# VHH binders against o26223, part 242

Target 1, 191 residues: o26223
Amino acid sequence: MKLLWTSQHIKVTVHIDGKVSKMDVLEAIKTRRSIRKYQDREVPEELIDKILDAAMCGPSAVDERPWHFIVVRNREMLEKIPEVHPYGAMVKDAPVAIIVCCDSSLEKIPGFWVQDCSIASQNILLAAHSLGLGAVWTGVYPLEDRVEGIRRLFSIPEHVIPFSVIPLGYPAENPGTRDLFDPDRIHLEKW

## First folded at step 16 (VHH)

Design P51 (framework vhh_7nfr_2)
Fold by ESMFold2-Fast, scan of step 16:
Structure P51 (fold): chain B 191 residues (1-191), chain A 120 residues (1-120)
Amino acid sequence: as target 1 above (191 residues)
Amino acid sequence: QVQLQESGGGLVQPGGSLRLSCAASGFTFSRYDMSWVRQAPGEGREWVSRITYKGGSTYYADSVKGRFTIARDNVKNTLYLLMDSLKSDDTAVYYCARDAYELGYYFDYWGQGTQVTVSS
């Protein structure tokens, strides 16, 4: 006999006033949204440190932890990112961005660094959200023009691969929550 | 002001070839990745191909890899899809789309579509 699937969708609201109630993990995952509009307000260094600590806590293949991070606060540098990353237009308006990179010399198992850096990127997004900030993932790897553009702009050595650019700041938009649960994508025991 | 206008669709025999064009206006075409997306009768939208803003990298769905070629002309503000070895299951409306957020499946502007029918 097969079980009948029922979904329980919980609607939650996060206020954009710099005050965030304590958020559990499931709430953070379900309410995180891509934020592309930021207040003209500095993000404290302490919050960036907490976000990067969370990024480094992600699992990695054979514990290779190949990630390196560049923290960009310089307005001139942020304004140059859209020139090498056309979908990074929002970066010029962000107070800070984090560039997630792979140091290929730290890779222990071929190809898994992409998954490792994806996990680190998602942890940055979730940590930012939990701290009352907004962020958005923008892709760099595997797009050759963007990889080389970002490499040139930030003097990244050849053995290091820029993976993603994540602008973040205090949100200046408040998109609603999404109901994305699809039971048709869940298979029991076999396809 | 942003407009995408497809052309070049039509009826073609199995094994034949077609070239689709998309004329872009109202934005700086050379700064955006562009995609082709198709929708067959009774089916959902399927991403077909993407080209980076300078044309340095191209990406293809497994169903069309080796048969289709995406290209662009940044002087003419035109996107192309060169379709070779066409099969009956390539029958679809083909849309030109401007990639938003670089996700390959979220597009902020679409053309009106051009019909491709592969039949003998």
Scores: ipSAE 0.000, ipTM 0.139, lowest interface PAE 16.3, mean pLDDT 85
Fold by OpenDDE, second read of step 17:
Structure P51 (fold): chain B 191 residues (1-191), chain A 120 residues (1-120)
Amino acid sequence: as target 1 above (191 residues)
Amino acid sequence: QVQLQESGGGLVQPGGSLRLSCAASGFTFSRYDMSWVRQAPGEGREWVSRITYKGGSTYYADSVKGRFTIARDNVKNTLYLLMDSLKSDDTAVYYCARDAYELGYYFDYWGQGTQVTVSS
């Protein structure tokens, strides 16, 4: 197996022996990076479906599954997101974004929806990476200005809380991999 | 052995048209999404177009949208790229590539490429 990186950071794999190797879960986790630059390339609906499927496979408190997803492809809407999300500038350059939301009416245990939506958001990032896409988690909740901004922009009901905006696309950057293991952050039995 | 062989490239004037073909063998062609990618002189390879395995969906880079058409014949195991309104910026080696998104790759096989030159 040979890997070729283009100037546009397109990963190309050449299989010589015909072996098929998928990215395992640990590889996906370890090699995932936030991607904020995207190619001029459409993201197939099939990949979005797979990503959303993955997003819904995470655990939730008492299996409450409070998440909803807004898939945004409209260029005008994508370009408006940075107006209400100051650190979401890259969204305007992405071919698609997923807004993860919580329907509070589905919440069974108060407060756990943040964990539920975080898991869903992380699964989106990992799934995207495993499928050759780049993504970044832009936080909306708990910043009130961002929450309200996204709410108004997408006419989100009051009982639904926007949690994150995740732009996706084929990556136009390669930030490389990092070794984030820090043994000083591990405490045995007691702090 | 998986094989992809591109053909149909050549020299054409701006505004002209070309039709590229890719002959596929060594795998079940109808089960794979296929793409065209290109590499201009001094540049990296860039994605041009993709078609799903049944031909139901097509996708294009913005740079070629409205000018290029991707198609496939699963009976003939052939991928096509119809290129209209060619521009100088379209000059590149064009490669047929088997998509491997399900495997965690962009592509796993490609051909030797065919040269497309757009010049007055």
Scores: ipSAE 0.006, ipTM 0.257, lowest interface PAE 10.2, mean pLDDT 87

Design P52 (framework vhh_7nfr_2)
Fold by OpenDDE, second read of step 17:
Structure P52 (fold): chain B 191 residues (1-191), chain A 120 residues (1-120)
Amino acid sequence: as target 1 above (191 residues)
Amino acid sequence: QVQLQESGGGLVQPGGSLRLSCAASGFTFSRYDMSWVRQAPGEGREWVSRITYKGGSTYYADSVKGRFTIARDNVKNTLYLLMDSLKSDDTAVYYCAKDTDEFGSYFDYWGQGTQVTVSS
């Protein structure tokens, strides 16, 4: 069975049987959507490995690479995440979630870790999408209650900052694509 | 239907204070982070402040940090913005915004706004 995601100009075919149509980087970027509904289907470890590989390929400030990743498959833990993350309700329905964290001890330049972890998170989203999975970025940092909630739940040490929770699964929704191009946001040579 | 209604705006002199309120309905108020955003004449909308759903954490734009205080009453379904030491640059329409916590789309609803004018 094939699930088709279509836009005006780009068609993405996802096979529910685990076969994924390859898409180029621009297609992945343009057609990616937040997915919050998932099939009752496990995500193969191989796909998670590819996603994590992609997550670590992004640039970081002075190559500090401060990121760590917690891969969560335990159902009980997934079900507890919404208790500390009010916008993480969909996590309980996902077969797996990745928690992106920053090890502050690896930070070389203050504050850039947010960018670094953002890049990693975005790469997770893009990679997931390119592999026929749906995902959504749920923000943890900089909200203290969420940071501490996730920290306690997963016994994350104090010097490590949970940044995002990204549930992943085979999509059970198709929100369509958006045209977000805005020429008014483009300035030539100067503002 | 989600409804947000701002009030409390007005004309104030520099250095003065205002208290904005936002009455929320049509959703479970206590389950959502809330924000204030503002739009000055000729400018885009600017995020001002955010408060978590239980009020445990507050965040502020650098431009208002130390001067503004965001608060909420989850029993009354009301969001507040206490604005002290107002400056001319604070002149804007202020909007209450419901947070989606979705990256790229932070807000799904906002009110009609309330005008704040700081002028001597």
Scores: ipSAE 0.000, ipTM 0.237, lowest interface PAE 13.2, mean pLDDT 87
Fold by ESMFold2-Fast, scan of step 16:
Structure P52 (fold): chain B 191 residues (1-191), chain A 120 residues (1-120)
Amino acid sequence: as target 1 above (191 residues)
Amino acid sequence: QVQLQESGGGLVQPGGSLRLSCAASGFTFSRYDMSWVRQAPGEGREWVSRITYKGGSTYYADSVKGRFTIARDNVKNTLYLLMDSLKSDDTAVYYCAKDTDEFGSYFDYWGQGTQVTVSS
């Protein structure tokens, strides 16, 4: 069915002149916070598609791009995640979650899939924030019990490794911004 | 060195109260969210509560909501957990954890823990 959406459309500023505002990106990076309280409000499929598009745009070692994604909207399935992920209690209250996975058959250079999936996970968080959503990265790999629990729950094949579970929704909290810049961690020329 | 030192645990009757403290050192306490995590005998670790770096937001597991209060003092670099209406199911070792922005899934540092036993 065709629906006209009036107030659920997010205004996205697209720069068509070939210039990108790097300060807008820096602000998004600096103001993104982990969000664990969500409104009881649907996240449109169009926003999830944009987030997943952004996830797949990350750099990847030897361009192997081993990531696969499971989108979970089913309430019963979301409620089962805390049973296999002891620190994922907030997932049951989220309208949707994305599970980032690595298909090990696509790996071209051993071990770099962890970095690839980390980049994809971070892009999901940044894209969600830029679209007015909140999200949090809950870690799965390398914790063996969580990996196997998520694998069984979502029927994930043995050659595929669940990496992270990212619940997301419209934020019901504002934790504010932090000043995390630490010049003592910057070394010039040598350690 | 990053150090987290818990205290305040002990034996208490059902319905009683305890106040846990965690003294933090070796990092800028006021820049990090902090959590309490517990582990009951024979069970896995369970996240209990989190407080944001300025204390503006607090979060609780459903099992403790309304009974526990998390607080912090950024001047003294100390985290607190005020536990009211304690139940036998609250028996566990309680750990102070330096939280990451990956909340609820991984913590940088854990303290040594403090034992809470709720028994008649």
Scores: ipSAE 0.012, ipTM 0.439, lowest interface PAE 8.0, mean pLDDT 84

Design P53 (framework vhh_7nfr_2)
Fold by OpenDDE, second read of step 17:
Structure P53 (fold): chain B 191 residues (1-191), chain A 120 residues (1-120)
Amino acid sequence: as target 1 above (191 residues)
Amino acid sequence: QVQLQESGGGLVQPGGSLRLSCAASGFTFSRYDMSWVRQAPGEGREWVSRITYKGGSTYYADSVKGRFTIARDNVKNTLYLLMDSLKSDDTAVYYCARDSSEYFGPFDYWGQGTQVTVSS
């Protein structure tokens, strides 16, 4: 069964039972959408490995690479995440979630870890999409109640800051594509 | 249907104070982060403040930090903005907004707004 993701200009064919077609980086960026509905289908470990590999390939401030990743497949734990993350309702429906964290002890320049973990999170989204999976970035930091909720739930040490929760799965929705280009946001040479 | 209704705006002198309220209905208020957003004449919408769904965390734009206080009553389904030391630059329509899980559009519902005018 072929799931066809149609945009006006780019058709992404996702094989439910087969090989995912490769897409180029621009296609991945332009066609990626937040996916919050997932099939009742497990995500192979090899895909998660590829996604995590991609997550670690982003730049970081002075190469500090402060990120850690918690891979969550346990159903009970997935079902508990919405209790501490009100916008994480879809996590309970996902076969797997990745929690992106920062080890503050690895931070070299204060504050840049947010950028580092953002890049890692975005790479997870793009990689997932390129592999035929759907994902959504659910923000944890900088909301203290979410940070503490996730920290407690997963016994994350105090020096480690949960940053994002990213559920992943084979998509069960197609939100379509968006044209987000805005020439009014482009300034030439000066503001 | 989700409804947000702002109130409490008005005319105030510089240095004065106002308290805005937003009455929420049509959804479980206690499950959503809430924000205040303002729009000055001829300007775009500017985020002012955010409060988490349980009220555990508050955030402010630099322009209002130390002067404004966001609060909520989840029993009354009401969002508040306490505005102290008001300045002429605070003149705007103030909107209550429900925060969403969308990153490229953090708000999914807005009120009609309430006018705040700071003038001598």
Scores: ipSAE 0.000, ipTM 0.242, lowest interface PAE 11.9, mean pLDDT 88
Fold by ESMFold2-Fast, scan of step 16:
Structure P53 (fold): chain B 191 residues (1-191), chain A 120 residues (1-120)
Amino acid sequence: as target 1 above (191 residues)
Amino acid sequence: QVQLQESGGGLVQPGGSLRLSCAASGFTFSRYDMSWVRQAPGEGREWVSRITYKGGSTYYADSVKGRFTIARDNVKNTLYLLMDSLKSDDTAVYYCARDSSEYFGPFDYWGQGTQVTVSS
């Protein structure tokens, strides 16, 4: 792996061995946080490929697997996302974003593509976290103005529905972990 | 049961200052990142500022950097926005918003809003 180095790192050796962060699945789930500040540092294609592989491994209703992904690295395109997604301001500062889409022609059971794309989106967040990256899910579907805005920006066909925009990068913040366990939401044997 | 209630808005002259407050109830405030969002007459909503759940990190829109400060008090369940050097372009209804639980957009609950008018 070749690392993109600033002038401050010009004499640092290049890493040729790929080391992946080792994290227990439960630890990954419990410590993942939404990350909205990113280092000015490139995310290697190898890591994006691993994240997308994980995204496609989620369960899918009747194995329809309707997801498609757009990988956006172009700075001008990333800077236009906040114009159609006003709460996605952090996207313009990310080195890369993944747009999760549903190809409706692949749908076998009506309506379940939403669950399928939600699972893919969550796998992207967990895989990114496990690889030392930060990411955040910014919602697109079912907000019609955002759906059409993203569709137009990325030339997405009519039969494809943009579901989420997930910026990613090396984190420039550490919000810490949250304790979200609520036993009042667990019912034994009956409601 | 979730409720967000803004206060502190009003009429102020250019260059003036205001402090907005948002009282939160019906949820564990200390577990949520919080934001301020504004909407000017005839315009869409504009995100203004965000603070993480423990107050360790703050973020600002380019239009307000250096002029606005976001803060929170987790004991009092209150969010604040200190607005300095106000401009006519800051005229808007300001909403306190709870950042989503990381599954749907940035916000899942909003306050009713407080009007800020900057004019002579």
Scores: ipSAE 0.005, ipTM 0.283, lowest interface PAE 10.1, mean pLDDT 84

Design P54 (framework vhh_7nfr_2)
Fold by ESMFold2-Fast, scan of step 16:
Structure P54 (fold): chain B 191 residues (1-191), chain A 120 residues (1-120)
Amino acid sequence: as target 1 above (191 residues)
Amino acid sequence: QVQLQESGGGLVQPGGSLRLSCAASGFTFSRYDMSWVRQAPGEGREWVSRITYKGGSTYYADSVKGRFTIARDNVKNTLYLLMDSLKSDDTAVYYCARDAKEWGSYFDYWGQGTQVTVSS
C-alpha cells in the first residue's frame, strides 16, 4: 500500500478569555484524567457557561435534549453531597459541582435519556479539561439511594432524574497519561 | 490598558467599619471574577474574598466570614469590600485583583493597594 498522506498537525484552537489554547480533540480525549484534588480557587462563571454550552451540544436521541443542570457553588451544599453519595468525598473540596439531570417530560424515546445524559457528562469533562480545569464524573443513576438523596438535597422534582455529580476546579494533581488501546477488543467484520 | 484603583482605606479603631472601593477600567469588568487580597506587614499575601462576574456567588476566607461583605456594580465597573467589626489582625494593604483565566495563574492584574490600619 502507498501512503500518499502525511500526518498533518491540524491546529485546533480554543479561546480562553482572549488567550488561545491549542488542543487537538484527540489529544483532549486521550489526556483527560479524573481529577479529585482542586486548588483553593474559584472557577469563573464564564468558564462554567462555556462548559454547559458544550454539554448541550451533544447528540441526543431524536434531538430530545432532556438535560437540565444544577450549578452548586454553595460550600454548605457541596459539603452535604458526600452524605448522600459515599464515593463523592472529593465534592466537598471542589469550588463548584454540576449536577446533570434528565427531565423525563422531554423524553421522546423511552430509555435513551441515559445515553443523552452520559454524552452531556462526558462533554462537561472534556470541555473542563480543554479550559485548563479538572473534573470527575461521580455516578448517581442508576443507584436509587443516591438518586433519592440528591433529589431531596437539591429539591429536584419527581419528573427529573439526577444522573451524575461532576465536581470541577483548577487541578491540584497531575496524573500521568495512560495507554488504553487494546486491539483484542476490535473485531473485524464479525465477532 | 487594564487598571484597578483602590480607595477607602484608613485608620480605624477596633470594632470600626470601612468600605473599600476598586475602580476598574481598560477591560469588560462584567466578564471577570474579582477578588480582594491583603498583605499584612511582614506576611505573605492572603486571599480575603471573591465575587463571580455576574455577582451570583461570593466567597470568604474563614478569618473574615460574617464580618466582611464583597459586592460589585457592573454598571459603575466598581468592586466593593464592606468591612465590619474590624480587628487588629485585619491591618494590611488591601489589593483589588482580577482573576486570571489561564491555567496555573490565580490573578493577572492587581491594583496598587489601599492601607487599612486597625489600631487604638
Scores: ipSAE 0.000, ipTM 0.112, lowest interface PAE 18.7, mean pLDDT 83

Design P55 (framework vhh_7nfr_2)
Fold by ESMFold2-Fast, scan of step 16:
Structure P55 (fold): chain B 191 residues (1-191), chain A 120 residues (1-120)
Amino acid sequence: as target 1 above (191 residues)
Amino acid sequence: QVQLQESGGGLVQPGGSLRLSCAASGFTFSRYDMSWVRQAPGEGREWVSRITYKGGSTYYADSVKGRFTIARDNVKNTLYLLMDSLKSDDTAVYYCAKDEGELYPSFDYWGQGTQVTVSS
């Protein structure tokens, strides 16, 4: 048996035996959508491991790789996230969430940890999509109240900054088609 | 307390082969890309090869491409360099390096090195 899931432009096929039909990389990037509705179905730890592997493969300024990840499956903890994140209501309905964090003690170039953690977050979204899952990036940094709320909720140390909360699961929605190419944003040779 | 311990160097004739090893400790080896860097007498350091932390990608300097193979064993925390068709120009001290820089050439930790001499 296989699952057929229709993205914006192409179908992604997932085989129940754990096999995944490959998408062209460009199409995978173009068809990934934020998914906020999830099936009531567990995500295997093997898939989370693959996603986190992909997250850590991102380029990092001076290769500082300051990212740390908290994997949250506990229902009570997931249900508390919307209390400190006003746009994170969907997190309580996800089977799992990944909190992307920056360990500031690993930072080598001031300020580039934001880019590093953005890259890790995007890789989580893209890897999830390639594996037949859906995910959404809910922003934490640089909103001070969300950073502090998430830190307190998950006992995150003072030198570690929570950057994003990414719930994920098997998608229970199929967002409409988007075409975002805008040639007016491309300048040849000069502004 | 990052420690890198190279071994496997020695004297070899042109066309010969050597296998270098680097035992890593004091850090989570499986989380870091690793490189081999060499320095010949009277010359600057030359990057030789890099392997990504899971071993999924390998990179080689043009001078060694097709002759050297970099490999790793994340269970044993060991990095390898398999050197075939050795040339006199390969004579150098070979260093194992924890690779923490992608475009900025910053190897934060170096081993003590292992001497490779290709003569005659």
Scores: ipSAE 0.000, ipTM 0.078, lowest interface PAE 20.7, mean pLDDT 82

Design P56 (framework vhh_7nfr_2)
Fold by ESMFold2-Fast, scan of step 16:
Structure P56 (fold): chain B 191 residues (1-191), chain A 120 residues (1-120)
Amino acid sequence: as target 1 above (191 residues)
Amino acid sequence: QVQLQESGGGLVQPGGSLRLSCAASGFTFSRYDMSWVRQAPGEGREWVSRITYKGGSTYYADSVKGRFTIARDNVKNTLYLLMDSLKSDDTAVYYCARDYGEPLYSFDYWGQGTQVTVSS
């Protein structure tokens, strides 16, 4: 049997029964905030499937698409993440986390997998926000101790590199929005 | 220029309490998340607590949950750490840090540090 969210060879379409956000792209980008406090509510598998579909739609260098994803719902496993990621304490309180990984055997252009996995991570954050969920990107690569700790904890083979851990859930906080536009960072024609 | 200045450290008995303060200047304090980070002799830095820019959310390391409280006063541009039920393993230099942001939760400006010593 084939698990719905474990296949990367065929696109899986999931039908969501319920209201989803109608947020446009610019609104999603400008209003997304890191969410580290979550309600004690299960995130439906259909929403995770939708988020992972969005993650795989990112641009990738020479279309190498080296990303793999581990979906973690097991409370015991989530509680162990802070032991190997000192700034990842919020992960144990999330109902689910996604670990973004790179399979180095799929890499066509050396080094561009970092950009590929960054794009996948950002798409997870934006898709979660658009669906009424909150998430935060906790960095793993390039910190060697975090990479090795996550690898050990989730039995990740040596040719696969854990890149980020993204806890997500229904938000239990509202940090508000920020005005981040800085015209001093825009240079016309020359530096 | 950005400046962060800690105060309130000292020698305290196990089970005692201290209040650390951090005076911020040279930037719009109310627009930044702030953290406390500590370093014990011979050990690496350990993140202790974080507060969001409006004070709407607070986060704590498991080692200090229920014992420490982070707070801020955006009118006075001051960050606080209220430390209760202190243990000998809380002995460290405590740094006030402006939170650089995601995804690594790194810090761009640090104070000079204030020494907390819990005698046992």
Scores: ipSAE 0.006, ipTM 0.267, lowest interface PAE 9.9, mean pLDDT 85

Design P57 (framework vhh_7nfr_2)
Fold by ESMFold2-Fast, scan of step 16:
Structure P57 (fold): chain B 191 residues (1-191), chain A 122 residues (1-122)
Amino acid sequence: as target 1 above (191 residues)
Amino acid sequence: QVQLQESGGGLVQPGGSLRLSCAASGFTFSRYDMSWVRQAPGEGREWVSRITYKGGSTYYADSVKGRFTIARDNVKNTLYLLMDSLKSDDTAVYYCARDAFEPYSPDSFDYWGQGTQVTVSS
């Protein structure tokens, strides 16, 4: 399926009732929350495609763009993730999860792939929120047991490193939000 | 298999002291910030205290600041809560919680212990 996407789509979200509204970028950043409870409702393929398009629009060190993505919808596979990722209990209850991976053969500067994949992960979270979905970032790298566990479950080759698992779905909770601005963490001209 | 096991709860008189422990296993304890969260009868969960992964910074809810001290032992994989000058309103189930990889969410915990009951009563 070809992704039919225009930049205007990034400015809209689909609410719980299915209605579309506009969301400013700063508002999206400030109101995004980790969502760990999901409705028993499928996420359309078109929304996943939009989220992955947004993930690949992130900056990367020397434009290496080392990311690959695995989309997991199979219930049996989602139920096995907590067995190898003990901190991903909510993944088994999600309708879909995205595994963000680094293809190390695409890496131009050692270590910067972590930053690249972090940026891609954040774009997934923000894009999901803007489309009326909830998601949560669960870390895989740098815990080697989790890296190897996820690698085995999804037949990931040795030169590819699983970085994060992001379950997502229509939210079944609304945890609210808060303003976290702390001026004591801002230093002018020097520490 | 992540396990968080609390101990040290019990019945104590007002003005008394208790020391809670949380034994952690199944993960690299020294890489995670850890918190204590409590739930009083008929109330919602209240965050009590947090300690950073190396123990360099500690944070407390206003209700317990000056009375409670959070500590950790990364060699023993154990989290502690030292509770002084206990009041009847401290009565709650106390949970050991592991901070999730997304630390900026207010309720950013991915694993919880089973809880230990603290009752402050005459």
Scores: ipSAE 0.000, ipTM 0.103, lowest interface PAE 17.1, mean pLDDT 83
Fold by OpenDDE, second read of step 17:
Structure P57 (fold): chain B 191 residues (1-191), chain A 122 residues (1-122)
Amino acid sequence: as target 1 above (191 residues)
Amino acid sequence: QVQLQESGGGLVQPGGSLRLSCAASGFTFSRYDMSWVRQAPGEGREWVSRITYKGGSTYYADSVKGRFTIARDNVKNTLYLLMDSLKSDDTAVYYCARDAFEPYSPDSFDYWGQGTQVTVSS
């Protein structure tokens, strides 16, 4: 007997410090922080799917959608990433990482793939945050040593360019909030 | 089929201790976070404690913090709850629950045991 406990009656007061309040988009953007410490907790596949869905919802130049994603859960591979990415030390501690790549054969306009993959990467970060996960954008492109390192490590074809490595996990740190608003960076009508 | 079976409940005096067990089967136990949830008479279900899949992290409701200890044996596929310094307010049916993937939702648990009764009474 599948006791379909209808969602209505189980007020599970999960005293989860983090009210996964449905973050509105502005809240997600404003409160997102780079997270580099992760709990000893698996990230469900469903969350990764949601994150990847979000990653693919961004705009791209002429709708070229050049992005590909490598989802890495293998511990050995995660541990190798820091060897080719000096600022990717936290990747070895994450339960999962997403490598955002560009398939250059999908480019319609040269050079805009960087913007496309950046948008995808940012959406990954925002989606992760909204789902109660922590993530950090570790840049791969345009540093040739990192690009080639990741390429070799994951046997990425020559026409595919690794762009970013994004480790994800349940956060084990709270960097706090920051205010980055700077009115001096706003110019009206002209510089 | 996923199965969770609680045991170890009973009648205990205030200040007493109990150890609950949950036998898990039908899934890879070591890959799932697990929780204890309780339901007092006339009350809703209350989350009590959580332990990560490897046992590296534990979490407790404020109401039980410092008194209860959650543990797991992934070789035996068993979840435990050590309850010390029991109070009358701890009287409830205690359920073992498998944590689902969406954190902090009423749907955070996809499977439950039948529960075991814990009664704290002088």
Scores: ipSAE 0.000, ipTM 0.248, lowest interface PAE 12.9, mean pLDDT 88

